# Ledger of designs, part 99: VHH binders against Profilin-1 (pfn-1)

Target 1, 132 residues: Profilin-1 (pfn-1), of Caenorhabditis elegans (q9xw16)
Amino acid sequence: MSGWNAYIDTMTAAAPSIKRCAIVGAADGSVWARTEADNVFKASEEELKTFVALFNDVTQVPAKGADIEGVHYVVPRTEESLIFGKKENTGFFAVKTKSAVLIAVYEGPNEVAAQVRKAVESMQTYLNNAGY
Below, E stands for the ipSAE of ESMFold2; O stands for the ipSAE of OpenDDE; V2 stands for 0.75 times the mean of E and O plus 0.25 times the DockQ between their complexes.

## First folded at step 18 (VHH)

Design ui7 (from ug7 with Y112P; framework vhh_7pa5_2; at its last fold request DockQ between E and O 0.80; V2 from the best seeds 0.85)
Fold by ESMFold2, fold request of step 19:
Structure ui7 (fold): chain B 132 residues (1-132), chain A 123 residues (1-123)
Amino acid sequence: as target 1 above (132 residues)
Amino acid sequence: QVQLVESGGGMVQPGGSLRLSCAASGFTFSSYAMSWVRRAPGKGPEWVSYISGSGKSTHYADSVKGRFTISRDNAKNTLYLQMNSLKPEDTALYYCAVGGPQPPPLKGETQPWGQGTQVTVSS
């Protein structure tokens, strides 16, 4: 059954600079969908559980940074339901809905980052409006 | 590529028990959360339970808490639902699915459900 895979496909199509992507449970970091094959999103459940818990107090995240896929990112800023991480010429956007956290890892300059943010926020809005 | 085959349904009296199984193939089963979803006659899908890929985290709809137990055996690529204290309201076609609660379909997309396994609770 491919319920969540369509969301992964929609985000990666909207922002081709997304290299890896996942949708995980907001409560526990469990993986509901992810990019696979040559672009496997490789984060352990323990790492993802720690990661989604950052949304419990986003104001403390810039001081801590964030880890995903074994990579430590500096977090320049957060919003109530968004974490942006940077490491050199790579980064991530993560957005939280009621039920899920959407994570997109990308490569490229700030021009690319804006496309990635728009892609994940569009899905966040759709899911929020549907109660997810 | 992904295939999910449900089994273990049947007819039982109220208060009875059943154990459902879901055989999975075509993906790395242990990497993904798995759900049970049910469709009662004339109703849309109702999420029942999900379990994380490792099996360490479980979640239940309020209507089944304390009566149903979700579990998985990652070595056998199999998901289970132990259903105890069954009620007539549990009568439905039961399906397994990849991920947590199934999302709204994207516009114009039809969700493909397998054939499921029928649970009928009747005196």
Scores: ipSAE 0.800, ipTM 0.894, lowest interface PAE 0.7, mean pLDDT 90
Fold by OpenDDE, fold request of step 19:
Order: structure tokens, then sequence, then C-alpha cells
Structure ui7 (fold): chain B 132 residues (1-132), chain A 123 residues (1-123)
């Protein structure tokens, strides 16, 4: 469907705990690609617009948390281009590239988080190097 | 089955105008940003413009900013590109694509764009 689907598939396949993924515009939260079918990523454009705006000042995000797909996540900490959240046995990692935000929603114990982070950061690095 | 069908291309003189259309099917059109991409002779693909799913946000490459306008009609599953003040360097095959600026192939896959519509700007 999209040239970005290969990227979605790559992120999704990087860890069994990763359930849904999305690639959205960093400027406006528009959906460029997402997991579909049984694991459709369901965040609205408006929600994503709000989400990507969090990267404008990540220092305030831990106090606010972050919402993805109507779910509110606690954000323990942030980095300049990384926002991650937790809720029970679920969580997300979101990284910002030059033009996009990559989002991976995962399910599993805390031990799986490292693998999810690696997956999205690997893609982040690849895309940044490619100018995206 | 996802389909993208571009149309509206043609030959115009410099300073002329064209309006491209892209008919989309096989997916929830309004859920995705859409882009126009072009490939000039002997050059790689160049991202031209993209518009958010709702149409509320638009973005343009510097090369076309102020001259091109991207829009969409979600009720008709159609993407548009109004091209004004056309220049010879705008000559290219124009493609419709899902998402924002189009990334390079990652696993050797072909670009899932339409057949393209030819735009030729020449005096």
Amino acid sequence: as target 1 above (132 residues)
Amino acid sequence: QVQLVESGGGMVQPGGSLRLSCAASGFTFSSYAMSWVRRAPGKGPEWVSYISGSGKSTHYADSVKGRFTISRDNAKNTLYLQMNSLKPEDTALYYCAVGGPQPPPLKGETQPWGQGTQVTVSS
C-alpha cells in the first residue's frame, strides 16, 4: 500500500512484543503508514497531532504523560528524540526522525522494553542517515 | 487491492497550469496522508507535496512552494495537485503515493505508486 509499509513490517517483526506500529509526520501527526488488519494502529490524526507536538518540549512530558490510541501512558522520562510510556504490561516507544515520528506499541513485561527501544531507534538511525 | 490512478497530465508552455488527479481505492483513504512524487528524465524520484488525511495540513518541496497546491476530496477518494506557473524543470512523470515524503526501498520492494501521469513543460 505504501512505501513506508516495509518500515512498519520491519519494526513490527523486530520483537514479538511489538503489537502495533505507526509512522507519522513529525510536523502534523498525519499517518504515513501503520499496522493494519488484526493489529490496526487506531490513533486519530488529532491525537497524533498532539502527540508529535510533545517533541517540541520533551521535558514537560513526564509530568503530563502521553496518549496513544485513547490510552494514557505514564512517561517515566524522555530524551530529546525519544518518548516512551508505560501502562501495566503495555507501553510504547516513539522516536523522532528528521521528518517523521516512529511509534511502536508493545505488550509484555518490562524486560521486553529494551528490545522494542532498539527496534525503533535502529529505524530512527537508518532514516536519519537517509535524510528522513 | 490498493490502487492509485493518476491523471491530468499533459503538455503545456512555461507559465501554464495543470491539475492532476489521483483516484485511490483499496484502503481507507482519509486515514492516510497522501503525497505527490515526480520523476524527471534521468533523475531519481523527488517528493513534491503531501497532505494530511483530513486535509488540514499541507506541505511542499521548496521547488514547488507557492506554485503548486495539494488538496483532497475524501468523499471521492481523490487527491489533487494544482500546478501553476509551470517551468520546464517541472517536466516529469508524476505519481500519487500513500504517506508523506516517500522513503527509499528497504527490502528491494517496488514503489507502490500508480502508473503516473506525464507532465511536460516546454516552449
Scores: ipSAE 0.937, ipTM 0.962, lowest interface PAE 0.4, mean pLDDT 96
ESMFold2, look of step 18: ipSAE 0.787; ipTM 0.888
ESMFold2 (binder alone), look of step 18: mean pLDDT 78; pTM 0.782
OpenDDE, look of step 18: ipSAE 0.925; ipTM 0.955
ESMFold2, fold request of step 19: ipSAE 0.762, 0.785; ipTM 0.874, 0.890
ESMFold2 (binder alone), fold request of step 19: mean pLDDT 78, 78, 78; pTM 0.777, 0.785, 0.785
OpenDDE, fold request of step 19: ipSAE 0.932, 0.933; ipTM 0.960, 0.960

Design vi1 (from vg84 with S105E; framework vhh_4orz_3; at its last fold request DockQ between E and O 0.95; V2 from the best seeds 0.87)
Fold by ESMFold2, fold request of step 19:
Structure vi1 (fold): chain B 132 residues (1-132), chain A 122 residues (1-122)
Amino acid sequence: as target 1 above (132 residues)
Amino acid sequence: EVQLVESGGGLVQAGGSLRLFCAASGFTFSDYSMAWLRQAPGKRREWVALISYAGDYDYADSVKDRFTISRDNAKNTVSLQMNSLKPEDTAIYFCAAFDSFDSGETYDYDYWGQGTQVTVSS
């Protein structure tokens, strides 16, 4: 388990509706850590490179949506360092830190989304304060 | 004074088509992402289609290739064209609005219509 895997565990523990998540490099989408084993986060290198580039201008994302793990998500809301996507009874939050993008894919009704956002933003703040 | 008013529901034979409309008033429509959801008797409400304020869209897998969502910001309407209807599509269909620029901490739909009944007979 890499040292980054502890942060994966922290996010999934903070919001049980998170089913898969990853920490990837903001510049190139390289995987620093991800959920593994029975709930593997499966996104290709090409997909992750495209995904992290969305943060270059989040205002363009709602017009085209976002793809992760081969699933298209409609993006009804973004903020400067946050992208929120929806597909049926699932969704994702992604947040950017100085060096990384945190991605959390969740399952559940809209009521669980705030808990997921809080989990990822708490980690975003922690990593930013640590220089990442 | 916010209103979402659905129309276009009714009784239709399997294989037929219906077009639902949702007329919006009392808010800045172009700032909202719009969804159609449905609820069959005894079932939970389920997502059918979503169109972002900027025009990207998608569908539940069960209706993909049969249903088309579209919006008209000039008329403050969102529509759902439903083709090749099946008895399983029988439900009350609801229009819902999501404030795409709200900085609040909740992610539920802000406004709901009262629904329009769609009944598909064999």
Scores: ipSAE 0.762, ipTM 0.896, lowest interface PAE 0.8, mean pLDDT 91
Fold by OpenDDE, fold request of step 19:
Structure vi1 (fold): chain B 132 residues (1-132), chain A 122 residues (1-122)
Amino acid sequence: as target 1 above (132 residues)
Amino acid sequence: EVQLVESGGGLVQAGGSLRLFCAASGFTFSDYSMAWLRQAPGKRREWVALISYAGDYDYADSVKDRFTISRDNAKNTVSLQMNSLKPEDTAIYFCAAFDSFDSGETYDYDYWGQGTQVTVSS
């Protein structure tokens, strides 16, 4: 298992509501690591290319939403390096590091969202400190 | 005082239509994403539709292509046009507001309406 795969495991284990994660290149959406086997992260390369480009101007994302794994999410909140998507009892957090985008897809009531954010931001901080 | 007041509910026959309204006051409406949720007897509250503060929207699969959510920031209202209503759409419908510019500590709805009853008969 590569080092990047270990980071996927770390994020997934951080909260039971987190179902799938991915680490992709911020520049081109290339997949560095993703959840495999059960709960596989299924986003296509083209979709991820489009997704990471959202971070070029996060202020416009709430008007357009975001698509992950063929699912459209309304994006009710963004920050400079964060995109939050919501759909029914599911959602995602995406955060940008120096060179990567971390994506966590979760399932559960609204109360679990804060924990999911904490998990991805923790990894964000770690990777930023490591130069990624 | 913050208020969300739903209206437009009532009794309708299957296949009929209703238009729900939610009038907001006491907060900066344009900073909030607005949602409709519903709760049927004996069931948990479920998400129906969400429209972001910037106008993107989505629906629960169960209501997609039948319901339409819209907002009017000039009037501080959010609406839910419900067409082709089914008995299983019977529920109390709630309007809820999500602060899209909060610090990010909470991700629940900040404000709720009192709800409006929608009853669809066979």
Scores: ipSAE 0.914, ipTM 0.952, lowest interface PAE 0.4, mean pLDDT 95
ESMFold2, look of step 18: ipSAE 0.758; ipTM 0.894
ESMFold2 (binder alone), look of step 18: mean pLDDT 83; pTM 0.834
OpenDDE, look of step 18: ipSAE 0.876; ipTM 0.930
ESMFold2, fold request of step 19: ipSAE 0.742, 0.748; ipTM 0.889, 0.891
ESMFold2 (binder alone), fold request of step 19: mean pLDDT 83, 84, 84; pTM 0.841, 0.844, 0.845
OpenDDE, fold request of step 19: ipSAE 0.914, 0.914; ipTM 0.952, 0.952

Design vi19 (from vg84 with S103E S105E; framework vhh_4orz_3; at its last fold request DockQ between E and O 0.95; V2 from the best seeds 0.87)
Fold by ESMFold2, fold request of step 19:
Structure vi19 (fold): chain B 132 residues (1-132), chain A 122 residues (1-122)
Amino acid sequence: as target 1 above (132 residues)
Amino acid sequence: EVQLVESGGGLVQAGGSLRLFCAASGFTFSDYSMAWLRQAPGKRREWVALISYAGDYDYADSVKDRFTISRDNAKNTVSLQMNSLKPEDTAIYFCAAFDSFDEGETYDYDYWGQGTQVTVSS
């Protein structure tokens, strides 16, 4: 599980606008790795269990939004394995792999969102290819 | 040809109310998430409220509990009810549309109105 921390470092290095991120189990929201120290990803177990269940039907998510770290995000767009949320000058991308959900919370001007998505989806592809 | 046309701006005394409307045409309105943003002179444009195409919504903390966003898909409108207005709310208010089904690389708003001035006097 300590090896999972390297994947956190890879995502944050690929998109500097990512302020916090996590890799959590798709079945139960258990934390496999997360940003630590000054930028601790602070979502509760209960919150993460609810969050990963959103991937059971992403088409329902825009009607109710998503909560992470006690913050409500309006979800204006979803795709098969991706949820995009917005709150003021912040947002998140979350993607599902076979076994995990990758969550990246970012801050910055709007042009950074595509870079954040690319970073998270590259890791999604890598983990899926590795059987996760 | 897409148009977003704001209306309802004006001069109002502090503590008063205004209702802004945004009339949309030239696209499938029900596929878009809609936002209100505002810009005071010399400041950057800031997010005020967003309503998803499916009806979830939220507000900037500075206007929470005073402003209400709503949409009417039958009339292709989004509105912003602004209560308990403060001088700090003085700005040009813009309606913006976000394509919720665009598979492209951009995540900025696709369409903007020209804006409507709101001035709140003390």
Scores: ipSAE 0.780, ipTM 0.897, lowest interface PAE 0.7, mean pLDDT 91
Fold by OpenDDE, fold request of step 19:
Structure vi19 (fold): chain B 132 residues (1-132), chain A 122 residues (1-122)
Amino acid sequence: as target 1 above (132 residues)
Amino acid sequence: EVQLVESGGGLVQAGGSLRLFCAASGFTFSDYSMAWLRQAPGKRREWVALISYAGDYDYADSVKDRFTISRDNAKNTVSLQMNSLKPEDTAIYFCAAFDSFDEGETYDYDYWGQGTQVTVSS
């Protein structure tokens, strides 16, 4: 198991609502690690390339939403390094580090969202400190 | 005083149409993403539609291609056009507001309407 895979496990284990995660290159959307097996993260390389580009101007994302794994999410909130998407009882948090984008897809009521954010931001902080 | 007031509900036959309105007051409407949710008898509240403060929108699969959400920031209203209504659409429909610029810890809706009853007869 690569070091990046361990980070996927860490994020996934942080909350039961987190179903799958991915760590991708911020520049090109290349997959560094992703959830595999039963809850495999299925986004294509082309989709991820488009997704990471959203961070070039997050203020525009709420106008067009975001697509992950062929699913369209309304994006009701963004921050400088964060994109929050929502659809029914699912959603995602994406955060940007120095060189990566971390994506966590979750399932549950709105109450679980804060915990999901905390999980990805914790990893964000760790990776930033590590130079990534 | 913050208010969300739904209107337009009622009794309609299957295949019919209704248009729900939600009038907002007491807060900066343009800073909020707006949602419609519904709760049927004996069921949990479910998400129906969401429109971001910037105009992107999406629907629950169960209502996609039948319902249309729209907003008018000049009038502080959000609407839900419901076509091809089915008995399973019977529910209390709620308008809810999500603060899109809050950096707090909550990701729930900040404001709720009292709801409007929609009944679709077979």
Scores: ipSAE 0.915, ipTM 0.953, lowest interface PAE 0.4, mean pLDDT 95
ESMFold2, look of step 18: ipSAE 0.768; ipTM 0.897
ESMFold2 (binder alone), look of step 18: mean pLDDT 83; pTM 0.836
OpenDDE, look of step 18: ipSAE 0.867; ipTM 0.925
ESMFold2, fold request of step 19: ipSAE 0.750, 0.721; ipTM 0.891, 0.881
ESMFold2 (binder alone), fold request of step 19: mean pLDDT 84, 84, 84; pTM 0.843, 0.843, 0.842
OpenDDE, fold request of step 19: ipSAE 0.914, 0.895; ipTM 0.952, 0.938

Design vi21 (from vg84 with S103Q S105D; framework vhh_4orz_3; at its last fold request DockQ between E and O 0.96; V2 from the best seeds 0.88)
Fold by OpenDDE, fold request of step 19:
Structure vi21 (fold): chain B 132 residues (1-132), chain A 122 residues (1-122)
Amino acid sequence: as target 1 above (132 residues)
Amino acid sequence: EVQLVESGGGLVQAGGSLRLFCAASGFTFSDYSMAWLRQAPGKRREWVALISYAGDYDYADSVKDRFTISRDNAKNTVSLQMNSLKPEDTAIYFCAAFDSFDQGDTYDYDYWGQGTQVTVSS
């Protein structure tokens, strides 16, 4: 297992509501690691390229939403390095590091969202400190 | 005082249409994403539609292509046009407001209406 795969496991294990994660290059959306097996992260390279580009101007994202794995999410909230998407009882948090974008897709009621955010932000902090 | 007031509910035959209306007051409406949720008897409250403060929207799969959400920031209103109604659409429909600019750790709706009953007969 590569080091990046271990980070996927760490994020996924952080909360039961987190179903799948991905770590991709911030510049081009290239996949560094992703959840595999039963809860495989299925976003295409083209989709991820488009997704990471959203961070070029997060203030515009709520107007158009975000697509992950062929699913459209309304984005009711963004921060400088964070995008929050919502779809029924699912959602995602995406955070940007120096060179990567971390994505966590979750299922559950609104109450679980804070824990999901904490998980991805914890990894964000770790990777930033490591220079990524 | 914050207030969300739903209207437009009622009894309608299957295949019919209703337009729900939610009037908001007491907060900066344009800073909030607005949602419609519904709760049928004996079922959990479910997400129906969401429109962001910036106008992007989406629907639950069960209502997609039948329901249309819209908002009017000038009037502080959000609407739900419901076409091709089915008996399974019977529920209390709630308007809810999500603070899109809150920096806190809550991702639940901040404000709720009292709900309006929608009954679709066979």
Scores: ipSAE 0.922, ipTM 0.958, lowest interface PAE 0.4, mean pLDDT 96
Fold by ESMFold2, look of step 18:
Structure vi21 (fold): chain B 132 residues (1-132), chain A 122 residues (1-122)
Amino acid sequence: as target 1 above (132 residues)
Amino acid sequence: EVQLVESGGGLVQAGGSLRLFCAASGFTFSDYSMAWLRQAPGKRREWVALISYAGDYDYADSVKDRFTISRDNAKNTVSLQMNSLKPEDTAIYFCAAFDSFDQGDTYDYDYWGQGTQVTVSS
């Protein structure tokens, strides 16, 4: 397995409720890897540039929400390096590493959210330790 | 004692309107994001609307443009204005509260109301 795609596979395998996932550059939202084929992560470069900039001050995000793949999510909770968004029976977790933002879009009731968060934070820790 | 008390439900003819209210007590309301959910007979409970503690909001696609969620932090209330009601909107409607400042690893609602019945006749 080569490149960043293996990390996408690791996250989706760790939390089956994750349906789409991406690793993007923290500075500009450039896509390093994403789910493809039947589960393509469809966010535009302009949308991703706006999205990663939310991490410049996560305390402002609950007032305006976040858009991913043309879907608006209400953001009821953030932490310094984490944004959680909800829309109906779906949601996302996004976490920031030194160089990247990991985005996981999941489907399921609120009870699956902890599993999704754990999958994304485990990868966050791994990438930070690897210098990314 | 924490309480969420819904009111404003009832029987309404299709095309009509209702306004639901949820009165909250026993917690710091302004720290919570508030949601309306509904459950029709034989169906799973579904998300209707959510308003964050800081004021952003959104709706399930099935009710967008017909329902409006709002909150009043001075009165500790959240409301749901429901217009152009359809028989498919018939359900028990629940108010729920989500602690926006909890740093735990659970992401479920902390408090639930008992629900109020909405019945839309054709």
Scores: ipSAE 0.790, ipTM 0.904, lowest interface PAE 0.7, mean pLDDT 92
ESMFold2 (binder alone), look of step 18: mean pLDDT 83; pTM 0.838
OpenDDE, look of step 18: ipSAE 0.866; ipTM 0.927
ESMFold2, fold request of step 19: ipSAE 0.751, 0.779, 0.770; ipTM 0.889, 0.899, 0.895
ESMFold2 (binder alone), fold request of step 19: mean pLDDT 83, 83, 83; pTM 0.837, 0.840, 0.842
OpenDDE, fold request of step 19: ipSAE 0.921, 0.918; ipTM 0.957, 0.955

Design vi3 (from vg84 with S105T; framework vhh_4orz_3; at its last fold request DockQ between E and O 0.93; V2 from the best seeds 0.86)
Fold by OpenDDE, fold request of step 19:
Structure vi3 (fold): chain B 132 residues (1-132), chain A 122 residues (1-122)
Amino acid sequence: as target 1 above (132 residues)
Amino acid sequence: EVQLVESGGGLVQAGGSLRLFCAASGFTFSDYSMAWLRQAPGKRREWVALISYAGDYDYADSVKDRFTISRDNAKNTVSLQMNSLKPEDTAIYFCAAFDSFDSGTTYDYDYWGQGTQVTVSS
């Protein structure tokens, strides 16, 4: 298992509500690591290329939403390096590092969202400090 | 004083239509994403539709292609057009407001209406 795969495991284990994660290149959406096996992260390369481009101007994302794994999410909130999507009892947090985008897809009521954000931001901080 | 006031609910036959209306006051409406949720007897509250402060929207699979959410920032209103209603759509429908510019400490709705009853008969 590569180091990147270990980071996927770390994020996934951070909260029971986190179901799938991915680490992709910020420039092109190339997959560095993702959840595999039964709960595989299924976004296509083309979709991820489009997704990471959303970070070029996050202020525009709430007007058009975001698509992950063929699912459309309304994006009710963005920050400079963060995109929050919501759909029914699911959602995602995506955060941008120096060279990567971290994505965590979660399932649960609204109160679990804060913990999911904390998990991805913790990894964001770690990777940024490591130069990624 | 913050208020969300729903209207437009009532009794309708299956296949019929209703238009729910939510009037907001007491806060900066344009900064909030607006949602409709519903709670049927004996069931948990479920998400029906969400429209972001910037106008993107989506629906629960159970209501997709039948319901339409819209907002009017000039009037501080959000609406839910419900067509092809089914008995399983019977519920109390709530309007809720999500602060899209909050610090990110909470991800629940900040404000709720009292709800409006929708009853669809067979």
Scores: ipSAE 0.917, ipTM 0.955, lowest interface PAE 0.4, mean pLDDT 95
Fold by ESMFold2, look of step 18:
Structure vi3 (fold): chain B 132 residues (1-132), chain A 122 residues (1-122)
Amino acid sequence: as target 1 above (132 residues)
Amino acid sequence: EVQLVESGGGLVQAGGSLRLFCAASGFTFSDYSMAWLRQAPGKRREWVALISYAGDYDYADSVKDRFTISRDNAKNTVSLQMNSLKPEDTAIYFCAAFDSFDSGTTYDYDYWGQGTQVTVSS
């Protein structure tokens, strides 16, 4: 995964509480890059296809939640291009760019979530400005 | 003035049941996702259950199948039915509220109750 792996590294370096993340195609959930090795992002292709479709109408997501890596997350907040999910001491942020969805799964108290959002939004902005 | 007031705690024998209530006032309850958390002496506060403003919910694995969270937007309440209680469930239980429509970058609970003690005897 040349090229796209650098963006994974940038996000995980910017917010150490991110334990796993991925960049997937917004249309079909195909994996462009993901964390690998000991912290592999393990979502299936079928799960990711369902997940990215949530961005077709984010206002419906809090009623049903979201599944990532076989874990159900309650979604207490969404924005036009952002979904935030919670499960126990973990959570995720997912943001949509023109062509992709960035997914970051983090661990830590709720206070850490702001740093995670900043990391994914910075990458969202960068990719959008680059035409993705 | 925002208030979250828990009730329904007490002393109960292992295997018993309690129902906790959280009465909310001072904000638009239907815009908030609501949670129950608990803290035993000497331990960190831990998540027990969360229900979104739109009704999806989940539980900590340790209480799944025994606890049920629900909300009543007409009464501005969230409740936690606790069945098959174990001594390990002994804790102060807190109600917390998360503004689901806040435009800010804070992703922590905005309001907390004072807590209600649950004590489960063996």
Scores: ipSAE 0.803, ipTM 0.907, lowest interface PAE 0.7, mean pLDDT 92
ESMFold2 (binder alone), look of step 18: mean pLDDT 82; pTM 0.830
OpenDDE, look of step 18: ipSAE 0.784; ipTM 0.893
ESMFold2, fold request of step 19: ipSAE 0.724, 0.761, 0.746; ipTM 0.884, 0.891, 0.890
ESMFold2 (binder alone), fold request of step 19: mean pLDDT 83, 83, 83; pTM 0.840, 0.844, 0.843
OpenDDE, fold request of step 19: ipSAE 0.916, 0.916; ipTM 0.953, 0.953

Design vi4 (from vg84 with S105H; framework vhh_4orz_3; at its last fold request DockQ between E and O 0.87; V2 from the best seeds 0.84)
Fold by ESMFold2, look of step 18:
Structure vi4 (fold): chain B 132 residues (1-132), chain A 122 residues (1-122)
Amino acid sequence: as target 1 above (132 residues)
Amino acid sequence: EVQLVESGGGLVQAGGSLRLFCAASGFTFSDYSMAWLRQAPGKRREWVALISYAGDYDYADSVKDRFTISRDNAKNTVSLQMNSLKPEDTAIYFCAAFDSFDSGHTYDYDYWGQGTQVTVSS
């Protein structure tokens, strides 16, 4: 857990607007690492299994949105390996690697979204290059 | 040449209803996710509702069950039905468009209307 937790720390340091994040297995949603302590990422195992399955066909996601941590997000945009969701002044970016899904939940206006995207995509690239 | 034009605002008594419309032109409306935001005097603009290009939608918790967003791709309009209005709903309401297929990297609204005033009297 401590090895994967360093990647959580890297993402939250790169984009301070990230309030909670996790690295979960792409096949089953199992939690490899997540923010803990004062900002626990609190999605259930059942919710995460459903969430990672959205990457089986991202083009279907904007029609139904995505649920995470008991919150419904409207998904106005997806890309090949990325889902972007919005709810009020919060949102998420999720990206898929070979073996994992990275989820970052942020707070702030849309202007901060580019910073969050860069943080998660940088980690996506790193993990893909490492074989994950 | 892109235009978003809001209409339907006005003065209404608390408990009343208004329907806002946003007429869009100059872009392929069906490729855009559409939002309503509002700004009260001296306050930051806040998200009210969003409807994706593919039809999913949601609302700010403060307006949930009172407001309904809908879109009509044949008429290039998005609307906001506002029921059970309260004085705290008083604001300028803006229509905004988000290009759902442009990878321009900003992840912010591409176009904004000029707004329509809604005033809810006690």
Scores: ipSAE 0.757, ipTM 0.890, lowest interface PAE 0.8, mean pLDDT 91
Fold by OpenDDE, fold request of step 19:
Structure vi4 (fold): chain B 132 residues (1-132), chain A 122 residues (1-122)
Amino acid sequence: as target 1 above (132 residues)
Amino acid sequence: EVQLVESGGGLVQAGGSLRLFCAASGFTFSDYSMAWLRQAPGKRREWVALISYAGDYDYADSVKDRFTISRDNAKNTVSLQMNSLKPEDTAIYFCAAFDSFDSGHTYDYDYWGQGTQVTVSS
């Protein structure tokens, strides 16, 4: 298991609501690591390229939404390095590091969202400190 | 005082249409994403539609292509046009507001309406 795969496991284990995660290059959306097996992260390279580009201007994202794994999410909130998407009882948090974008897709009621955010931001902090 | 007041519910035959209306007051409406949710008897409250503060929207699969959500920031209103109604659409429909700019947000809806009953007969 690569070092990046370990980070996927860490984020996924942080909360039971987190179903799948991905770590991708911020510049081009290239996949560094992703959840595999039963809860495989299925976003295509082209989709991820488009997704990471959203961070070029997060203020515009709520007007357009975001697509992950062929699913459209309404984005009711963004911050400088964060995009929050919502779809029924699912959602995602995406956060940007110096060189990567971390994506966590979750399932559950609204109450679980805060924990998911905490998980991805914890990893964000770790990777930033490591120079990534 | 914060208020969300739903209207437009009622009894309608299957295949019919209703337009729900939610009037908001007491908060900066344009800073909030607005949602419609519904709760049928004996079932969990479910997400129906969401429109962001910036106008992007989406629907539950069960209502997609039948329901249309829209908002009017000038009037502080959000609407739900419901076409091709089915008996399974019977529920209390709630308007809810999500603060899109609260950094301390719990990611739950901040404000709720009292709900309006929608009954679709077969």
Scores: ipSAE 0.914, ipTM 0.953, lowest interface PAE 0.4, mean pLDDT 95
ESMFold2 (binder alone), look of step 18: mean pLDDT 83; pTM 0.842
OpenDDE, look of step 18: ipSAE 0.857; ipTM 0.922
ESMFold2, fold request of step 19: ipSAE 0.756, 0.728, 0.705; ipTM 0.891, 0.888, 0.877
ESMFold2 (binder alone), fold request of step 19: mean pLDDT 84, 86, 84; pTM 0.855, 0.869, 0.844
OpenDDE, fold request of step 19: ipSAE 0.912, 0.913; ipTM 0.951, 0.951

